# Miniprotein binders against Ribose-phosphate pyrophosphokinase 1 (prs1): the designs that were tried, part 3

Target 1, 284 residues: Ribose-phosphate pyrophosphokinase 1 (prs1), of Archaeoglobus fulgidus (o29666)
Amino acid sequence: MVILVGGTNGLMALKVAKISGLPLCYSHVDRYPDGEKYFRFASNIDGEDVVIFNSMHPNPDEIIFETLLIAETAYSNGARSVTCVFPYFAYARSLDTVKGEALPIKTVVKVLKAAGVKKIITVDFHLQENVFGVEHVDLTGMEKLAEYCLEEFSDSFTVLAPDEKAAFWAEKFAAKANCDVVALRKIRIDAENVIIDDLRTGVEGDVVIVDDIVSTGGTVCQAARIAKRAGARRVFVACTHAILARDAMMRILESGIEDIVSTDTILSPVSHVSVADVIASALS

## First folded at step 20 (miniprotein; from ab1 with L72M)

Design ab4
Fold by ESMFold2, look of step 20:
Structure ab4 (fold): chain B 284 residues (1-284), chain A 112 residues (1-112)
Amino acid sequence: as target 1 above (284 residues)
Amino acid sequence: SPEDKIEELLQLIEKLIDRIEKLAEKIKGDPRELLKEIYELAEAIYRLFDELLKLGNPDIAEEVLQLAEAIMDLLEEIFQLARQGSPEKLRDKIKRLAELIQTLADKLEQLS
C-alpha cells in the first residue's frame, strides 16, 4: 500500500504516511495553457494498492475530475487497487430533491465507481448514509474536537446543536466530553426562509456549538445569539469542516462567539485538531 | 515542464513574502482588515503547500512536512496576536513567517 502525494490537502497525506509508516509515491500535477489538467505518476506503482488523498475544497469540480484522472492512470500503470481518502466530501448536502434539481452525490459516486475506486474513506460525511455502492468507512473528528474544547476552551460546557441534523454530531462530541446536549429546531417559514426556534429553557455557563460543517457562519451566529439570550456565559464553535465562505471568520469573530476550532480536513487558521491519526489507523 | 513550474512557484513565493512584509505596515490600521488579510494569507500559504507537493519531488515533500507545522502554528499565533493588538510581538512573528517561507524558496532554488 502506497500513499500518493499531490492532491488537495496533501499535508494530510504526508502526516498519515508518517504516522502509519506507509510508503509515499509521487506525481507531477500541472495544467496545459488552455486549462486542461495534466497528471503523471513519478513513482513506480506497478502491483501496488494506491491511496489517493483529496479534500474536496475549495474547487470540488476540479478535485473530483483530478481524482478520476489519477485513479484511471493508476490502473493503467499496474495498480492493484485504488482507495480514495476524502477528508472533506463535497456535494453531500441532501438526498431530497425537487423536480428538475440535480442530485450531484449520485453523479459523483457513479463516476468514482466507474474510475475503479474500490474503497472510500471520509471524515464526518454529511449524509450519514452509505450512498457509494463500494466499501465506505466514515471516520469522525468529534472525539478529537471534544478533547480540544475541554483542554483549550472550557472544562465544563453545554453542547448546543444548531439544528436537528447537527444533533447527530453534537451527540458524538458530547459523549466524549461527558456533558449535556441541547438541540435547536429550525422552523421553515417558506421554501427559501428558515429561522431557528427560540430556546425557552435557560442555559448556564459555557456553551459549545457543534456541527459537522460551518460554511457562511449564519447558522452558528444565530445559535450563539439565542444561547446568550438564554443565559450562556461564553459561546464557542467546534466543527469538523470549516468552509468559512464569504468572510465567515470575520462575521463569527464579530458576533460575540469567543472562539472557533475545526479539524484539519480543511486547513485554516482555526484547523487546530488533526484527524491524521484517525485516518492512519483506518489504513493500517 | 518541471523547470517552468519551479520558476512559477518561486514567483508565487516572492509575492507571498511581499504580502507578509506588508502586514507590518497594517498593524496599526483597521484591525478587521488586518485579521482578514492574515486569514487570506494563511489560505494562500496552505495552497502553496499543495502546489509544492504537486511537483512530485521527495525532497520538497520532506521540506513541506518539516516546516508545515511550524508555519501553521506561527500563522495561528499571528492571528491571535492581531486580535489582541500586540504590535511588537506581532512584528517579530511576521518576520519569522517570512523567513520560513523564504526557506521553501531556497529549497526550490537548490533543486533547480
Scores: ipSAE 0.835, ipTM 0.920, lowest interface PAE 0.8, mean pLDDT 89
Fold by OpenDDE base, look of step 23:
Structure ab4 (fold): chain B 284 residues (1-284), chain A 112 residues (1-112)
Amino acid sequence: as target 1 above (284 residues)
Amino acid sequence: SPEDKIEELLQLIEKLIDRIEKLAEKIKGDPRELLKEIYELAEAIYRLFDELLKLGNPDIAEEVLQLAEAIMDLLEEIFQLARQGSPEKLRDKIKRLAELIQTLADKLEQLS
């Protein structure tokens, strides 16, 4: 088994290789002036199980195509198998569609399979199930996030799931932190407006809002406001994937949130927790 | 050519250093603008890491790995200090960031 350095978040690949002791395989990845992708393995991979690291941020379309290109090239050069590690996996927000609407996840999994990908590893995959039709291992950063929060934020807190889906993540987090979980319920008023039920029961002390993805920050900001109104002393946020659109961070900071932590699935100024060891353990 | 790519990356690094230095001038300005700039700068630096690793050079990769942790930690500190409003400490950290990025450029030049 070799770990390919040739995708997004290459630092993750390097860290995982170092921790696991697995050998590295380097590649040349470039783009022509017209936008076409170039890829070449820098070493012989004949007979090897190749592991591709490629978080699907910030350009998921490009990254997916790149992954397909690499996978097919790997087999053309004698690779025994291709495993893809997507610490962050995009296009996995929903399985629900309306008539005429695309379901990108179906397309993504189809092309990955067609390229010969045999195994997919993710970290806190949003859909919480195997949709790939191949071997899928979903790892979690929640335990590491919990450890961080206990050490750096507060020694005692209540975990708050900002919606019902987030409860899955919050429970993993809370189990490690040995604390209680409170889940907010989202009530959709209309196509554009979502309200969150108020906490009927007051909250005392510090609160950590836990979710897998923070993108616009709207959900966590709303949850924070609710927590504060319910009597929370300090409000923190922990998430695996901090996409954090440009204005999202500012919104979070202005919402009364004390601090935020994420993992290195997507690098950001708040990526204080590494999941490299978790991934390494899954590969070794 | 690989050489052309290295030159391109060196130019990119130079631009980043300029941005870092200019960031120091914004410390006394709008805090929101400062935070925005820090975040954008951080993203640019992360992308730089990826681009360096895409060269497929083991020696460069080793240097990136060695420096990346320090750079990332520093970016986090800069971000936090900007939030807290500590201008003096922030200035020192920004200066240190520029130095680390310059070190990366120096290493890249040595390996080219």
Scores: ipSAE 0.793, ipTM 0.898, lowest interface PAE 0.7, mean pLDDT 92

## First folded at step 22 (miniprotein; from ac1 with E43M)

Design ac5
Fold by ESMFold2, look of step 23:
Parts: C-alpha cells; structure tokens; sequence
Structure ac5 (fold): chain B 284 residues (1-284), chain A 112 residues (1-112)
C-alpha cells in the first residue's frame, strides 16, 4: 500500500504517511504550455494498492479530474486497487434539488466509480447516507475538535447545533465533551435565504456552535446572535471544514463570536486540529 | 520540466517573501485589511506547500513536512496578534515567517 500525494492538501498525505509508516508514491504534476495537465508516476506502483489523497477545495472540478486521471493511470501501470481519501468532499450539499437544478454528487460518484476507485474515505461527509456505490468509510473530527475546545476555549460549555442536520455532528462532539446539545431549526424563506428559529430555552455560560461545514458564516453568525439573546456568555465555533468563503472570517469576528477552530481537512489560519491520525488508523 | 518548475517556484517564493515583509507596513493601517492580507497570505503559503509537493522530490517533501507545523503555528500567531493590535510582537513574528519561507527557497535552490 502506497500513499499518493494529490494536488491539494498534500501535507495531510505526508502526515498520514509518517503516522502510518506507509511509503509515499512520488509523482510529477505539471501542465503543458496549452494548459493540459501532465502527470507521471515517478515510482513503480506495479502490484501496489494506491491511496490517493486530495481535498476538494478550493478548485473541486480540477481536483476531481486530477483524481480520475491519477486513478486510471495507476491501473494502467499495474495497480491492484485505488482508494481515495477525500478529507473534504465537495458537491455533497443535498440529494434534493429543485426542477432544472444539477445534482453534481451523482455525477461525481459515477465518474469516480468508472475510474476504478474501489474505496472512498471521507471526514465528516455532509450527506448521511451511502451515495458512492463502492466501499465508503466516513471518519469524524468531532472528538478531536471537542478536546481542543475544552483545552483552548472553555472548560465548560453548551453545544449548539445551528440546524437539525448539524445535530448529528454536534452530538458526537458533545459526547466527548460530556455536555448536552441544543439544536436550532432552519426556516427557509426563499431560494437564497434561510433564518434560524429562535431558541425557546435559555442558554447560560459558554457556548460552542458545532457544524461540519462553515462557508460564508451566515448560519453560525445567526446562531451566535440567538445564543447571546438566550443568555450565552461567550460563543465559539468548531467545524470540520472551514471553507470561509470571501469575507466569512471578518463576518464571524464582527458577529460577537469569540473564536473559531477547524480541522486540517482544509488548511487555514484556524485549522488547528489534525485528523491525520484518524485517517492513518483507517488505512491500517 | 522539473527544473523549469523549480525556477517558477523560486520566483513565487520571492514574491511571497516580499508580501510578508510588506505586512509590517500595514500594521498601523486598516485592521480589517491587515487581517484579510494575513489570511490570503496564509492561503497562498499553503498553496505553495502543494506546489512544492508536486515536484515529486523526496527531499522537498521532507523539508515541507519539517517546516509546516512551525509555519502554520506562526501564521496562527500572526493572525491572533493582528486581531489584538500588538505591533511590537507582530513585527518580530513577520520577520520570522519570512525567514522560514526563505528556508524553503534555500532548500529548493540546492536542487537546481
């Protein structure tokens, strides 16, 4: 079994290789002058089980195509199997679409399977069902995030899930932190706008808002306002995947949120919690 | 070719070091703009890690692995100091960041 460093978040692959003792597969990745991707294995992978690491942010389309190209090339060069580790898996927003809307997760999983990917490993995959049609192992960063929050944010807090779907991850977090979860409910106003229903019970002391993904920060900022209205002292955010699009970091800081932490599935100035050991354990 | 890519990356690192050193000029400016530049710089540095790893060179991969935690910790610290408005501490950390990024350039130069 060899670990192939993909084009995005290659540091994760290096950490996992170090922890697991698995060898790295070296390769050259470049572009021709016309913009076409160049890829070549620099190591002999004949007879090997190849594990491709790619995190699908910020350029998910490029990363997906690169992964397909690598997987096909691995089989052409004698690989026994291809496993993909996607620490962040894009295009998993919903299985429900409005008329005329694309359902890209369906396309992505079809092409991964067609390229011969036999097993997919993710961390806190947003959809809570198996969409892949191949072996899928979903890992969680929630326990490590909980440990970080207890050590670095507050020794006592309430966990707040900003919507019903986030309760799934918030409960994993809270089990490790030994606290209760309060879940807010989203109310959709129109296609672009959702509000979070008011909290009917009080919340005292420190609060950690927990979700798998923070993108623009709108949801966590609204959840923080509701928590403060309900009596919260300090409000923090913990998430697995901090996309932090555009001015999200500034929006979060200006909303009265004390601090934010994420895992290293997407690297950022707040990605202090590594999930490399969790991934390494799943490979061995 | 790998050698052409190395020269390209050395030029990118030179530009990044210039951006890092120019952070010191922004300390007394708009705090929002300073914090945004630090964030964007961090993302550019993390992208540099990926570009270095695309060379497929074991020595570079080892250097990235050895330096990444220190660089990431320092970027976190710079980000927090910018939030607090602590210019004396911030200047020293910016200088240290430029030195760590230069270390990556030095290692890459050894390959050329």
Amino acid sequence: as target 1 above (284 residues)
Amino acid sequence: SPEDKIEELLQLIEKLIDRIEKLAEKIKGDPRELLMEIYELAMAIYRLFDELLKLGNPDIAEEVLQLAEAIMDLLEEIFQLARQGSPEKLRDKIKRLAELIQTLADKLEQLS
Scores: ipSAE 0.807, ipTM 0.909, lowest interface PAE 0.9, mean pLDDT 88
Fold by OpenDDE base, look of step 23:
Structure ac5 (fold): chain B 284 residues (1-284), chain A 112 residues (1-112)
Amino acid sequence: as target 1 above (284 residues)
Amino acid sequence: SPEDKIEELLQLIEKLIDRIEKLAEKIKGDPRELLMEIYELAMAIYRLFDELLKLGNPDIAEEVLQLAEAIMDLLEEIFQLARQGSPEKLRDKIKRLAELIQTLADKLEQLS
């Protein structure tokens, strides 16, 4: 088994290789001025199980195509198998569609399989199930996030899931932190307006809002406001994948949130927790 | 060519250093603007790491790995300091960041 250095978040690949002791395989990845992708293995991978690291941020379409290109090239050069590690996996927000609407996850899964990908590893995959039709291992950063929060944020807190779906991850987080979980309920009023119900019971002390993805920050900001109104002392945020744009970060900071932590699935200024060891353990 | 790519990356690094140095001028300005600039700069630096690793050069990769942790930690500190409103400490950290990024450029030049 070799770990390919080539793609997004290459530092993750390097760290995982170092921790696991697996050998590295380097590649040349480039883009022509006209936008075409170039890829070449820098070493012989004949007979090897190749592991591709590629988080699907910030350009998921490009990353998906790149991954397909690499996978097919690997087999063309004698690879025994291709495993893809997507610490962050995009296009996995929903399985539901309306008439005429695309379901991107179906397309993505189809093309990955067609390229010969045999195994997929993710970290806190949003859909919480195997949709790939191949071997799928979903790892979690929640335990490590919990450890971080206990050490750096607060010795004692209540975990707040900003919606019912988030409760899945919040529970993993809370189990590690040995604390209680409160889940908010999203109520859709109309196509444009979503509200979160108020906490019926007051909250004492510090609160950590836990979710897998923070994108616009709207959900966590709303949850923070609710927590504060309910009596929270300090409000923190922990998430696996921080897709935060600059405006999102500012919104979070202005919402009364004390601090935020994420993993290195997507590198950001708040990526204080590494999941490299978790991934390494899954490969070795 | 690989050489052309290295030159391109060196130019990118130079631009990043310029941006870092200009951050110092924004310390006394709008805190919101400062935070946004820091965040964007950090993201740009992370992308630089990816681009360096895509060269497929083990020696370059080793250098990136060695410096990346320090740079990432420093970026986090800068971000937090900006939030807290500590201008003097922030200025020192920004200067240090520029130095680390310059070190990366120097190493890249040596390996080219």
Scores: ipSAE 0.781, ipTM 0.895, lowest interface PAE 0.7, mean pLDDT 92

## First folded at step 23 (miniprotein)

Design ad1 (from ab4 with E43M)
Fold by ESMFold2, fold request of step 24:
Structure ad1 (fold): chain B 284 residues (1-284), chain A 112 residues (1-112)
Amino acid sequence: as target 1 above (284 residues)
Amino acid sequence: SPEDKIEELLQLIEKLIDRIEKLAEKIKGDPRELLKEIYELAMAIYRLFDELLKLGNPDIAEEVLQLAEAIMDLLEEIFQLARQGSPEKLRDKIKRLAELIQTLADKLEQLS
């Protein structure tokens, strides 16, 4: 089994290889003058089980195509199997669609299977179920995030799930932190707009808002306002995948949020919590 | 070619070092603009790690592994100092960051 270096968040691949003791294989990844991708293995992978690392941010379409290209090239060069580690897996917003709407996860799954991917490893996969039709191992960063928050943010806090879906991750986090969970409820205003309902009870002391993904920050900023109105002293955010789109970092810091932490599934100035050891264990 | 890619990355690193050094000019300016530039610079440096690893060179990969934690810790510290409005220590940290990024450039130049 060899770990391929050269995808997005390649530092994760390096860390996992160091922790696991698995050998690396190398590749040249570049572009032709017209912008088309160039890829070549720089290591002999004949007979090997190849592990591809690719976090699907910031350019998920390009990263997905790159993964397909690498997987097929691996088989063309004699690989026995291809496993993909996607620390962040994009296009996993929903399994339901309105009429005429694309279901992108279905498309992505089809092309990954067609490229011969045998096993998929994710961290805190948003859909929370195997949609792939191949072996899928979903790992969690929530225990690591809880440890960080207890050490670096506050020794005592309430966990706030900003919506009912986030409760799944918030409860994993809270079990490790040995604290209470409060879940907010979304109120659907219309087909495209949702707001978070006010808390019906007070909140004392520090609060950590927990979710798997923070993208534009609107949800966590609204949850923080609600927590503050309910009596929270300091409000923090912990998430697995810090997308932080559209100036979200600045928006979050200019709100009432004291600090934010994420894992290193997506690198940023707040990705203080590594999940490399969790991933390494899944490859052993 | 790999040689053309190395030259491209050296030019990218040169631009990043210039941006790092220009942060010092922004320390006494608009705090929001300083923080935003530090954030964007950090994201650009993290993308540089991926570009270096795409060379497929084991020596560069080892250098990235050796330096990345120190570079990331320093960027996180610079970001926090800028958030706190504590500019008195920021200049030294910015200078150290430029030195670490230059070390990546020096290693890359050894290959060319």
Scores: ipSAE 0.841, ipTM 0.927, lowest interface PAE 0.9, mean pLDDT 90
Fold by ESMFold2, look of step 23:
Structure ad1 (fold): chain B 284 residues (1-284), chain A 112 residues (1-112)
Amino acid sequence: as target 1 above (284 residues)
Amino acid sequence: SPEDKIEELLQLIEKLIDRIEKLAEKIKGDPRELLKEIYELAMAIYRLFDELLKLGNPDIAEEVLQLAEAIMDLLEEIFQLARQGSPEKLRDKIKRLAELIQTLADKLEQLS
C-alpha cells in the first residue's frame, strides 16, 4: 500500500504516512495554460494498492475530476486497487431534492465508481450512511474535538446542536465529554424560518456549539445568540470541517463566539485538532 | 514541467513574503482588517503547502512535513495575538514567519 502525495490537503497524506509507516509515492500535478489538468506519477506504482488523499475544498469540482484522473492513471500504470481518502467530502448536503434539482452526490459517487475507486474513507460524512455502493469507512473527529474543548476551552460545558441534523455529531462529542446535549430545531412557518429551542429553562456556564460543517457561520451565530440570551457564560464552536466561506471567520468572531476549533480535514488558523492518527489507524 | 512550476512557486513565495512583511505595518491599524489579513494570509500559506507537494519532489515533501507544523503553530499564534491586540509579540512572530517561508524558497532554489 502506498500513499500518494499531491492532492488537496497533501499535508494530511504526509502525516498519515509518517504515523502509519506506509510508503509514499509522488506525482506531478499541474495545469496547462488553458486550465486543463495535468497529472503524472513520479513513482513506479505497478502492482501497488494506491491510496489517494483529496479533501474536497475549496474547489470540489476540480478536485473530484483530479481524483478521477489519478485513479484512471493508477490503473493504467498497473495499480492493483485505488482507495480514496476524502477528509472532507463535498456534495453531501442532502439525499432529498425538490422537482428539477440535481442530486449531486449521486453523480459524484457514479463517476468515482466508474474510475475504479474500490474503497472510500471519509471523516464525519454529512449524510451518515453509505451512499457509495463500494466499501466505505466513515471516521469521526468528534472525540478528539471533545478532548480539545475540555483541555483548551472549558472543563465544564453544555453541548448545543445548532439544528436537528447536527444532533448526531453533538451526541458523539458529548458522550466523550460526559456532558448534556441540547438541540435546536428549525421549522418553516410561511416564508420565514423560525427556531424552536430547548434552552427555554435557561443555561448556566459555558456552551460548545457542535456541528460537522461550519460554512458561512449563520447557523452557529444564531445558535450562539440563542444560547447567550438563555444565560450562557461563554460560547464556543467545534466542528469537523471548517469551510468558513466568504467572511465567516470575521462574522463568527464578531458575534460574541469566544473561540472556534476544527479538525485538520480543512486547514485553517483554527484547525487545531488533527485526525491524521484516526485515518492512519483505518489503513492497513 | 516541474522546473517551470518551481519558477512559478518562487514567484508566489516572493509575493507571500512581501505580504507577510507588510503585515507589520498593519499592527496598529484597524484590528478587524489586521485579523482578516492574517486569516487570508494563513489560507494562502496552506495552499502553498499543496502547491509545493504537487511538484512530486521527495526533498520538497520532506521539507514541507518538517516545517509545516512550526508554520501552522506560528500562524495560529499570530491569529490569537492579533485577537488580543498584543503588538510587541506580534511583530516578532511575523518576522519569524517570514523567515520560515523564506526557508521554503531557499529549498526550492536549491532545485533550480
Scores: ipSAE 0.854, ipTM 0.929, lowest interface PAE 0.8, mean pLDDT 90
Fold by ESMFold2, last read:
Structure ad1 (fold): chain B 284 residues (1-284), chain A 112 residues (1-112)
Amino acid sequence: as target 1 above (284 residues)
Amino acid sequence: SPEDKIEELLQLIEKLIDRIEKLAEKIKGDPRELLKEIYELAMAIYRLFDELLKLGNPDIAEEVLQLAEAIMDLLEEIFQLARQGSPEKLRDKIKRLAELIQTLADKLEQLS
């Protein structure tokens, strides 16, 4: 088994290789003048089980096509199998669609299977189930995030799930932190307007809002406002995947949130929690 | 060619160093704009790691692994210092960041 370096978040691949003791294989990745991808293995991978690392942010379409190109090239050069590690997996927003709407996870799964990907490893996959039709191992960063929050944010806090779906990850986090979980719920006003219901109980002390993904920051900022109105002293955010568009980081820091932490599935100035050891254990 | 790619990366690093040095001019300005630029510089530097790894050179990959932790820790520290308003300490850290990024350029030049 060899770990390919050259994808997006290649530092994760290097860390995992160092922890696991698995060998690296190298690649040259470039672009033609017209913008088309160029790829070549720089190592002999004949007969090898190849592991591709590619986090699907910030350019998921390009990264997905690159993954297909690498997988096909691996088999053309004698690879025995291709496993993909996607620390962040894009296009997994929902399995529910409205009339005429694309279901992009279906498209992505179809092309990954067609390229011969045999096993997929993810971290805190948003859909919470195997949609791939191949072996899927979904890992979690929630225990590592909980350890960080206990050490660096507060030694005592309530965990707040910003909606019912986030409760899945909030419960994993809270089990490690040995603390209570409160879940907020959204109240639909009409088809496109939603508010978060007020807490039925007050909170005392510190609160950590937990979710798998923080993208624009709107949900966590709204949850933080509700927590503060209910009596919270300090509000923190912990998430696995910090997408954080340019305005989201500033919006979060200006909203009264004391601090935010994420894992290194997407590198950023707040990606203080590494999941490289969790991924390494899954490969060994 | 491989030499053309190395030259392209050296030019990218030169531009990043210029942006890092210009952070010092922003220390006394709008704190919000300073934090935004630090965030964007961090993201650009993290993309530089990926670009270096795409060369397919084991020696460059080892250098990235050796320097990345120090660079990431420094960027995180710079971000925290900017948030907490310590401009004298911030200048020292910005200078050190520029030095570490220059080390990547020196490594690339030595391999060309």
Scores: ipSAE 0.834, ipTM 0.924, lowest interface PAE 0.9, mean pLDDT 90
Fold by ESMFold2, fold request of step 24:
Structure ad1 (fold): chain B 284 residues (1-284), chain A 112 residues (1-112)
Amino acid sequence: as target 1 above (284 residues)
Amino acid sequence: SPEDKIEELLQLIEKLIDRIEKLAEKIKGDPRELLKEIYELAMAIYRLFDELLKLGNPDIAEEVLQLAEAIMDLLEEIFQLARQGSPEKLRDKIKRLAELIQTLADKLEQLS
């Protein structure tokens, strides 16, 4: 088994290789002047089980196509198998669509399978189920995030899930932190607008808002306002994947949220919690 | 070609070092703009790690592995110091960051 270097969040691949003791293989990744992607293995991978690392942010379409090129090229050069580690897996927003709407997870899964991907490893996969039709191992950063929050944010807090879906991750986090969980509920105002309902009971002390993804920050900022109105002392955010789109970092810091932490599935100035050891264990 | 890519990356690194050095000029300016620039610079540096690893060179990959944690720790510390409004420590940390990024440039030049 060899770990391929050259994808997005390649530092994760390096760290996992160091922790696991697995060897690296190398690649040259570039672009032609017209923008077409170039890929070449720089190592002999004949007979090897190749592990591709690619976190699907910030350019998910490019990263997915790159993964297809790499997987096909690996088999053309004698690879025995291809496993993909996607620390962040994009296009996993929902399995439910309205008429005429694309279901992109279906497309992504089909092309990954067609390229010969045999096993997929993710961290806190948003859909929370195997949609791939191949072996899927979904890992979690929630225990590591809980350890960080206990050490660095507060030794006592309530976990707040910003919606019912986030309760899944919030409960994993809270089990490690040995604390209570409260889940907020979304209220649909009309076809295009949803708000988070106020807490119907008070909250005291410190609060950590827990979710798998923080993108624009709107949801966590609204949840923080609700927690503060309900009596929270300090409000923190912990998430696995900090997308932080559209100036979300500044918005969050200006909203009264005390601090935010994420894992290193997406690198940022707040990605203080590594999941490299969790991924390394899954490759053994 | 790999040589053309190395030249492109050296130009990117030169621009990043210039941006790092200009942070020192912003320490006494608008705190919000300083913090935003530090964040965007960190994201650009993290993308540089991926671009360096795409060369397919084991020596560059080892250099990235050896330096990345120190660079990330400095960027996280610089970001936190800027949030706290603690300018006395920022200048030295910014200088050290530029030195670490220059080390990556020096390694690339050995290949060209």
Scores: ipSAE 0.852, ipTM 0.931, lowest interface PAE 0.8, mean pLDDT 90

